# VHH binders against Sushi domain-containing protein 2 (SUSD2), part 1

Scores and structures below are computed, not measured.

Target 1, 195 residues: Sushi domain-containing protein 2 (SUSD2), of Homo sapiens (Human) (q9ugt4r445to639)
Amino acid sequence: RLASAFGDPHFVTFDGTNFTFNGRGEYVLLEAALTDLRVQARAQPGTMSNGTETRGTGLTAVAVQEGNSDVVEVRLANRTGGLEVLLNQEVLSFTEQSWMDLKGMFLSVAAGDRVSIMLASGAGLEVSVQGPFLSVSVLLPEKFLTHTHGLLGTLNNDPTDDFTLHSGRVLPPGTSPQELFLFGANWTVHNASSL
Unless a header shows other numbers, all headers, positions and changes below count from the first letter of the chain; Kabat numbers aren't used for antibody chains.
ipSAE, averaged over its two directions, is called F for ESMFold2-Fast, E for ESMFold2 and O for OpenDDE. V2 adds 0.75 times the mean of E and O to 0.25 times the DockQ between the complexes of E and O.
[cut] stands for letters that were removed.
Atom coordinates printed by the task and the answers are left out, and those that the model quotes come from them; centres of patches stay.

## First folded at step 2 (VHH; from m1 with I100W)

Design m1a
Fold by ESMFold2, look of step 5:
Structure m1a (fold): chain B 195 residues (1-195), chain A 122 residues (1-122)
Amino acid sequence: as target 1 above (195 residues)
Amino acid sequence: EVQLVESGGGLVQPGGSLRLSCAASGFTFSSYAMSWVRQAPGKGLEWIGRIYSGGSTSYNPSLKSLVTISRDNSKNTLYLQMNSLRAEDTATYYCAKGRWYFSGSEYTFDYWGQGTTVTVSS
């Protein structure tokens, strides 16, 4: 099952719910206790080609770890507009290789514009550039059913609980824009859990 | 052609230390996880540990306090540091190259070195 985040930022949950959350900061896209999978993203205003900030926010970085795996961050490059990959907080170079066999994951990069990560659990992450922001896709195997939380929702074939707060409380269907902002803000990454 | 050449074995006293090396060629060393495996005389193979492309390690829990695996990607060389050696550590030590087993975190080995023998004896 696929979930994605792209644009300004627009989210499509694993069960197909669409929403926009124009937050600023670091957020939990996905947590799954089954494999101790954590995916976090940074949302901030983008920089347009003329040097001005965008009117809203979008994703500019994403980080992933599963269990005791290596930690990978993919972010927009500061000056080039392409992607930059960090391994355990150190920038990687792909001058002579396009893939790496990391602890708990397989990392592959295509020409600086697309990064693919396959985790030991079979979970997959694909990151690409979309305008001033990232486009992020997360693909989960069937074994993750009923085991996910975060901005990408609860994967259980029931979209009515996709807006589950960190406390476990579920916002009802027909949630207002103000309540959606509460949902997004509820999944803010705190310093102790930041990747 | 993939080649793995171990060196640094020899005779050492109990309580001593030894560093083994494995020179690798014929593949992109920096992309692969590398392992050390040993075989005591008359015994089966025993996995010692693995070091990943980025330097992270995993060890056999029984040996974790006795060994340290490192690598130098610029020299295509894998190392095994062993400390506080005991008679039980007498074995032939092999460097092994695996491949990522896509359906999980399990590894298989497709190439092995000739081994270097370590003898721990007074």
Scores: ipSAE 0.109, ipTM 0.609, lowest interface PAE 5.2, mean pLDDT 79
Fold by OpenDDE, look of step 5:
Structure m1a (fold): chain B 195 residues (1-195), chain A 122 residues (1-122)
Amino acid sequence: as target 1 above (195 residues)
Amino acid sequence: EVQLVESGGGLVQPGGSLRLSCAASGFTFSSYAMSWVRQAPGKGLEWIGRIYSGGSTSYNPSLKSLVTISRDNSKNTLYLQMNSLRAEDTATYYCAKGRWYFSGSEYTFDYWGQGTTVTVSS
């Protein structure tokens, strides 16, 4: 099942719910206790090609870890418009290689603007540059059904519970923009848990 | 053609240390996870440990305290540091190349060296 986040930023949950959340900070896109999968994203104002700062936020970094796997962070490069990849907080160079067999994951970089991460669980991520922000796609195998939470929702084929707070409280599908902002904010990554 | 050449084996006294090397060629060494395995006389293959492309390591729990695996990608070389060697560590040691996609299994290899023999004896 596929979920995505893109733009400034627009989210499509695993169960197909659409919403926009323009918070600034680091947020939990996905957590799954099944494999201790964690996907986090950083949202910041972007800079257009003409040097103008965007009014809204967009994803500028994505970090992923599963269990005791390596930690991979993909972030937007400052002024180059490309991607920078960090392995366990160290910048990687892809001058001689386009892929890496890492602990618990397989990493591949294409053309400097797309990164694919395949995890041992079968989960996959694709991070790409789209305009001034990143686009993130997360693909989960069926075994993750009922085992996910975060901004990308609970994967259970029920879109009515996609706005589930960290507490387990479910906001209704017709939730107001103000409440959706609170929903997003509720999934802020605490400093201690930041990848 | 993939080539793996182990070196550094020999005779060592109990309690001694030894560092093995594996020179790799014929593939993009830095992309692959590499493993050390050994086979004692008359025994089966035993996995020692693995080092991933990024430098993370995984070890056989029974050997973790006695071995350290490292790599130098600039030299296309894999290393195995062994300390406090015992008679039961006598074996032929092999370096093994991980498969290209994902080395999820401890025994997922596609190429092996010829091995280097370590004999621990007083």
Scores: ipSAE 0.650, ipTM 0.848, lowest interface PAE 0.7, mean pLDDT 92

## First folded at step 4 (VHH)

Design h13
Fold by OpenDDE, look of step 10:
Structure h13 (fold): chain B 195 residues (1-195), chain A 124 residues (1-124)
Amino acid sequence: as target 1 above (195 residues)
Amino acid sequence: EVQLVESGGGLVQPGGSLRLSCAASGFTFSSYAMSWVRQAPGKGLEWIGRIYSGGSTSYNPSLKSLVTISRDNSKNTLYLQMNSLRAEDTATYYCAKGRWTFTSGTLEYTFDYWGQGTTVTVSS
């Protein structure tokens, strides 16, 4: 099942719910205790090609780890408009190689604008540059059913519970924009948990 | 053509140490995770450990305290440091190249190339 985040940023949950959340900070896109999968994203104002800053926020970095796997962070490169990849907090160079066999994951980088991560569980991520921001797609195997939470929702084929707070409280599908903002804010990454 | 050539094996006394090397060629060494596997006489293959392209390592829990795997990408060389060797560590040690493969909806690590092996004999 596919979930995605892109633009300013717009979210499409695993169960197909659409919403926009324009918070600034680091947020939990996905957590799954099944494999201890964690996907986090940083939302910031973007920098346009002309050097101006956007009014809205978008994703500027994505970090992923599963269990005791390596930690991979993909972020926008401030100067080039391309992608920068960090492995366990160290910047990787892909001048000579375009992929790596990492602990618990396979990493591949396309021509500077797309990164693919395959995790041992079968989960997959694709991070790409789209305008001044990142687009993130997360693909989960069926075994993750009922085992996910975060901004990308609970994967269970029930869109009515996609706005589940960290506490487990579910906001209704008709939740107001103000409440949706609070929902997004509820999934802020605490410093101790930041990848 | 992929080639893996182990070296450093020999006779060592119990309690001794030994460092094995594996010279790799024919592929982009730095991109691949590499493993050490051993086979004792009359026994099956035993996985020792693996070092991934980023330098992270995984070890067989039964051997973790006795072995260290490292790599030098500039030399295309894999190393296995073994300490406090015992008679039971007598085996042929193989360097193995692996790869992540997507099988049945999961990512699994498989070996695709092996060296000829180097023999380690621990005996008084």
Scores: ipSAE 0.865, ipTM 0.930, lowest interface PAE 0.5, mean pLDDT 94
Fold by ESMFold2, look of step 9:
Structure h13 (fold): chain B 195 residues (1-195), chain A 124 residues (1-124)
Amino acid sequence: as target 1 above (195 residues)
Amino acid sequence: EVQLVESGGGLVQPGGSLRLSCAASGFTFSSYAMSWVRQAPGKGLEWIGRIYSGGSTSYNPSLKSLVTISRDNSKNTLYLQMNSLRAEDTATYYCAKGRWTFTSGTLEYTFDYWGQGTTVTVSS
């Protein structure tokens, strides 16, 4: 199953729920205890090709770790508009290679503007450039059914619980704009859990 | 054509140290995880450890305190440092290349190429 985040930023959950959350900061896109999978994203104003900031926010970085895997962060490159990949907080150089066997994952880079990550569990991430921001897609195999939390929702073929708070409380169908803001803010990454 | 050539084996006394090398060619060494595996006479293969493209390592827990795996990507060379060797460490030591493969909904690491091996004998 597929979920995505793109634009300023617009989210499509694993069960198909759409929403927009214009936060600034770091947020949990996905946590899955089954494999100790964690995906976090940073939202902030972007930098356009002419050097000015965008009026709204969008995703500018995404980080992933599964179990004791290497930690990979993909972020917008400051000067060139492509992507920069960090491995365990160190910038990677892709002078001769387009892919790497990492601990617990396979990393592939296309033309400096698309990064694909396949995790040992079979989960996958694809990160690409979308204007001044990132587009992030997450693909989960069937075994993750009923095991996900975060801004990308609960994967259980029932979108009515996609707005599940950190506490486990489920916001009802027809959630107001004010409650959608609370849902988004509820998944803020705090210093102790930051990747 | 992938080639892996181990060297540095030989006779060493108990308590001694030895550093094995594996020269790699025919593939982009810096992209691949590399492993060391050993086989004692008449026994099956025993995995020693793996070093990933970024330098992270994983070790067989029973050997972790005795070995260190490193790589030099500029020289396409994999190393195995062994210390405090015992008679039971007598074996042929192989370097191996593998890859992540997608099998039955999971990503599994499988070996696809092996070196010829270098023999280490620990004996007084």
Scores: ipSAE 0.419, ipTM 0.784, lowest interface PAE 2.4, mean pLDDT 82
Fold by ESMFold2, look of step 5:
Structure h13 (fold): chain B 195 residues (1-195), chain A 124 residues (1-124)
Amino acid sequence: as target 1 above (195 residues)
Amino acid sequence: EVQLVESGGGLVQPGGSLRLSCAASGFTFSSYAMSWVRQAPGKGLEWIGRIYSGGSTSYNPSLKSLVTISRDNSKNTLYLQMNSLRAEDTATYYCAKGRWTFTSGTLEYTFDYWGQGTTVTVSS
């Protein structure tokens, strides 16, 4: 199943719920204990092509690890307008290669503006540039059914529980904008869990 | 067109050390994970370990204290350092190239090529 985050940032959960959360900071997009999969993102104001900042926020970086895999971060490259990839917190060079066999994952980079990551579990991420922000897509195989949490929701074919907080409390359908912001803020990354 | 050439084998006394090399050509070495595998006379293949494109490693737990795998991407060369060698380490040592492949909904690492091997004999 597919979930995505793009724009300001607009989220489409694995079960099809959509919402906008204009937060600033680092957030859990997805946690899945089944494979110890963790996907985190940074939201902040964007830089437009003329050097000015956007009014709202969007995703500017995403990081992923599964189990004891290598850690990959994909972020907007400040000077070039494309994407920059970090492996275990060190910037990768793609001058001689467009793909790499990493521990626990396969990484490929196209044209400096699209990065694809396939994890050993079969989960996949695709990251691309969209204006001043990233677009992120996450694809999960069926075995993740009932095993996901975070801003991309609970994958269980029931969109009514996609706004599940850390506590297990589920926000109801028709949640107010204020409560929706609470949902987004509830999934803030803390230092100990940061990738 | 893919070529893997091992070298550095030979006769070593027990307790000695060897460093094996594997020269690679015909593919983008820096993109691939590379592995070492050995085969003792009359025995099956034994995986030693793997080094990934970014330098992370995985080892056979039974051999982890005896070996170190490294790579030099500028020279397209894979290395195996072996220390404190014993008679049971007598084997032909192969370097191998593989690839993550997608099967049954998961990634699996599969070998697609290995070299002709270099023989290490540990004897007094």
Scores: ipSAE 0.452, ipTM 0.793, lowest interface PAE 2.1, mean pLDDT 82
Fold by OpenDDE, look of step 5:
Structure h13 (fold): chain B 195 residues (1-195), chain A 124 residues (1-124)
Amino acid sequence: as target 1 above (195 residues)
Amino acid sequence: EVQLVESGGGLVQPGGSLRLSCAASGFTFSSYAMSWVRQAPGKGLEWIGRIYSGGSTSYNPSLKSLVTISRDNSKNTLYLQMNSLRAEDTATYYCAKGRWTFTSGTLEYTFDYWGQGTTVTVSS
């Protein structure tokens, strides 16, 4: 099942729910205790062509780890350019290689603007440059049913519970933009858990 | 053509140390995770550990305290440092190249090339 986040940023949950959340900070896109999968994203204002910041935010970095796997972070190099990839907080160079066998994952870079990450569990991520921001797609195998939470929702074929707070409280599908902002803010990454 | 050539084996006394090397060629060494595997006389293959492209390692829990795997990508060489060797560590040691592959919806690591092996004998 596929979930995605892109633009300013717009989210499409695993169960097909659409919403926009324009928070600034680091947020939990996905957590799954099944494999201790964690996907986090950083949202920041973009840089316009004239050098000024955008009014809205977009994803500027995505980090992923599963269990005791390596930690991979994909981020915009300068908010307007290509991608930069970090492995365990160290910048990688792809001048001579376009893929790597990493601990618990396979990493590949295509054309300097797309990164694919395949995890041992079968989960997959694709991060690409789209305008001044990143787009991220997360693909999960069926075994993750009922085992996910975060901004990308609970994968269970029930869109009515996609706005589940960290506490477990579920907001209704007709939640207002203001309440959705609070929902997004509720999934802020704490410094101690930042990848 | 992929080639893996182990070296450094020999006779060592109990409690001794030994460092094995594996010279790799015929592929982009830095992209691949590499493993050490051993086979004692009359026994099956035993996985020792693996070092991934980024330098992260995984070890057999039964051997973790006695072995360290490292690599030098500039030399296309894999290393196995062994300390406090015991008689039971007598074996032929192989370096192995592998790859991540998707099988049945999961990412699995499989070996695709092996060296000829180097023999380590621990005896007083």
Scores: ipSAE 0.862, ipTM 0.928, lowest interface PAE 0.5, mean pLDDT 94
Fold by OpenDDE, look of step 8:
Structure h13 (fold): chain B 195 residues (1-195), chain A 124 residues (1-124)
Amino acid sequence: as target 1 above (195 residues)
Amino acid sequence: EVQLVESGGGLVQPGGSLRLSCAASGFTFSSYAMSWVRQAPGKGLEWIGRIYSGGSTSYNPSLKSLVTISRDNSKNTLYLQMNSLRAEDTATYYCAKGRWTFTSGTLEYTFDYWGQGTTVTVSS
């Protein structure tokens, strides 16, 4: 099942719910206790090619870890428009290689603007540059059914519970923009939990 | 052609240390995770540990305190540092190349190339 986030930023949950959340900060896109999968994203104002900052926010970084795997962060390169990939907080160089066998994951970089991550569980991520922001797609195997939460929702073929707060409270479909903002804010990554 | 050549084996006294090397060629060494495996006389293969391309490591829990795996990508060389060697550490030590493979919906690590091995004998 596929979920995605892109733009300023627009989210499509695993169960197909669409919403926009333009908070600034780090947020939980996906958590799954099944494999201790964690996907986090940073939302910030973008930098245009002319050096000006956008008024709206978008995803500027995505970090992923599963269990005791390596931590991979994909972020927009400062003022270059390309991608930087960090492995355990260290910038990787792809001058001699375009892929890596990492702990618990396979990493590949294509054309400097697309990163694919395959996790041991079978989960997959694709991060690409789209304008001043990142686009993120997360693909999960069926075994993750009912085992996900975060901004990308609960994978259970029920779109009515996609706005589930950390507390477990479910906001109804068609909730107001203000409540949606609170929903997004509710999934803020707190301090030490940041990948 | 992929080649893995182990070296550094020999006779060592109990309590001693030894550093094995594996010279790799024929592939982009820096991209691949590399492993050490050993086989004691009359025993099966035992996985020692693995170092991934980024430098992260995984070890056999039974051996973790006694071994350190490292790599020098500039030299295409894999290392195995062994300390406090015991008689039961007597074995042929193999360097192994592997790869992540996506099969049946999961990512699995498989070995595809092995060296000829270097023999370590721990004896007083």
Scores: ipSAE 0.842, ipTM 0.916, lowest interface PAE 0.5, mean pLDDT 94

Design h13
Fold by ESMFold2, look of step 10:
Structure h13 (fold): chain B 195 residues (1-195), chain A 124 residues (1-124)
Amino acid sequence: as target 1 above (195 residues)
Amino acid sequence: EVQLVESGGGLVQPGGSLRLSCAASGFTFSSYAMSWVRQAPGKGLEWIGRIYSGGSTSYNPSLKSLVTISRDNSKNTLYLQMNSLRAEDTATYYCAKGRWTFTSGTLEYTFDYWGQGTTVTVSS
């Protein structure tokens, strides 16, 4: 199953729920205890072509780790456009390769504007540039059914519980914009869990 | 043509140290994870460990205190440092290159190329 986050930022959960959450900070997109998979994203204002700051926010970085895998972060590159990849918090140089066998994952980079990551579990991430922000897609194999939490929702073929808080409490369908902001803020990354 | 050539084997006394090398050619060395595997006389293959493109390592838990794997991507060379060697470490040591395959939504890592090996004998 596929979930995505793009634009300002607009989220499509694994079960198809759509919402927009215009926060600033770092957020949990996905946690899956089955494989100890963690995907986090940073939302912040973007820079327009004319150098001015956007009024809304969007995703500017995403990080992933599964179990004791290497930690990969993909972020917007300030000076050249495109994407910058960090491996265990150090910037990677792609001088002679477009792909790498990393611990617990396979990483592929296309021309600095698309990054694909395949985890040992079969989970996949694809990150690309979309205007001043990132577009992120997450693909999960069937074994993750009933095992996901975070802004991308619970994968259980039932979209009514996609807005599940850390506590396990489910926000009802038709949740107000204020409650959706609380849902987003509820999944804020704390320093101890930051990738 | 992929080639892996091990060197540095020989006779060493118990408690001694040895560094093995594996010269690689015919592929983009810096992209691939590389492994060391050994085979004692009359025994099966025993995986020692793997080093990934970014420098992270994974080791066989039973050998972790004995070995250190490193790589020099500028020289296309894989290394195995062994310390405190014992008679049971007598074996032919191979370097290996693998690839990922995808079956039914799972990743499997399999070895596709091997060197001819270098023999280490630990004897007093």
Scores: ipSAE 0.345, ipTM 0.751, lowest interface PAE 2.9, mean pLDDT 81
Fold by ESMFold2, look of step 8:
Structure h13 (fold): chain B 195 residues (1-195), chain A 124 residues (1-124)
Amino acid sequence: as target 1 above (195 residues)
Amino acid sequence: EVQLVESGGGLVQPGGSLRLSCAASGFTFSSYAMSWVRQAPGKGLEWIGRIYSGGSTSYNPSLKSLVTISRDNSKNTLYLQMNSLRAEDTATYYCAKGRWTFTSGTLEYTFDYWGQGTTVTVSS
């Protein structure tokens, strides 16, 4: 199953629910206890050509770790355009190669504008540049059914519980824009859990 | 084409130390995880550990206090440091190249090339 986040930022959950959440900060896109998979993203305002901030936000970085794997962060490269990859908080250089065997994952980079990560579980992450922001896609094998939480929803073939809060409370279908903002804010990354 | 050449083996007394080297050629060494494996006389293969492209390592739990794996990507060389050697560490030591492959819906690490081995004998 596929979920994505792109634009300002627009989310499509694993079960197909669409929503927009214009938060600023770091958020849990996905947690799956089955493999100890964690995917987090940073959302920030964009910078317009006249130097002012946009009113909306978009994704500027995403980080992933599964179990005791290496930690990979992909972020917008502020000096060169395209994407920058960090491995365990250190910038990677791809001058001699376009792919690497990492602990618990396979990493590849295409032309500085697309980064693909395949995790040992079979989960996949693709990150690309989209305007002033990045786009993130997450692909999960079927074994993750009933094992996901976060802004990308609960993967259980039931879209009615995609807006599940930390408490376990489920926001009902037809949730208002104000309640969707509560859902998004509920999944804020705290300092101790940041990748 | 792909070549892995181990060196540094020999006779050593119990309690001694030894560093093995593996010279690699014919591929982009810095992209690949590299492994050490050993085989005692008359026994099966025993995995020692792996070092990934970024320097992270995984070890056989029964051996991790005895060994350290390192790499020098600028010299295309893999190392195995062994300390406090015992008679049971007598074996042929191989370096191996492999890669992550997508198999049955998951990543699986598979070996595709092996060196000829270097023999370590621990004896008084």
Scores: ipSAE 0.464, ipTM 0.808, lowest interface PAE 2.1, mean pLDDT 82
Fold by OpenDDE, look of step 7:
Structure h13 (fold): chain B 195 residues (1-195), chain A 124 residues (1-124)
Amino acid sequence: as target 1 above (195 residues)
Amino acid sequence: EVQLVESGGGLVQPGGSLRLSCAASGFTFSSYAMSWVRQAPGKGLEWIGRIYSGGSTSYNPSLKSLVTISRDNSKNTLYLQMNSLRAEDTATYYCAKGRWTFTSGTLEYTFDYWGQGTTVTVSS
């Protein structure tokens, strides 16, 4: 099942719910205790090609870890408009290679603007540059049913519970923009949990 | 052609240390995770540990305290440091090239090439 985040930023949950959240900071896109999968994203104002800062925020970095796997962060490269990949906090160079066998994951980089991460669990991430921001797609196998939470929702084929707070409280469909902002803010990454 | 050549084996006394090397060629060494596997006389293969392309390692829990795996990508060389060797560590030690493979919706690690092995004998 596929979920995605893109633009300014727009989210499509695993169960197909669409919403926009323009918070600035680091947020939990996905957590799954089943495999201790964690996907976090950083949202910041973007910089246009002409040097102007965007009015809204977008995803500028994505970090992923599953269990005791390596930690991979994909972020927008400064000034180049491409992608930069960090492995356990160190910048990787893909001058001679386009893929790596990492602990608990397979990493591949295509054309400097797309990164694919395959996790041992079968989960997958695609991160690509779209304008001044990143687009992120997360693909989960069926075993993750009922085991996900975060901005990308609970994967359970029920879109009515996609706005589930960290507390477990479910906001109803049709929640106001103000409440959706609070929902997004509720999934802020705590400093100690930042990948 | 992929080649893996182990070296460093020999006779060592109990309690001794030994460092094995594996020289790799024929592929982009830095991209691949590498493993050490051993086979004691009359026994099956035993996985020792693995070092991934980024330097992270995984070990057999039964051997973790006695072994350290490292790599030098500039030399295309894999290492196995063994300390406090025991008689039961007597075996042929193999380096193995591995890769992540995605099959039937799951990511699995597989070995695709092996060296000829180097023999370690721990004896008084």
Scores: ipSAE 0.856, ipTM 0.925, lowest interface PAE 0.5, mean pLDDT 94

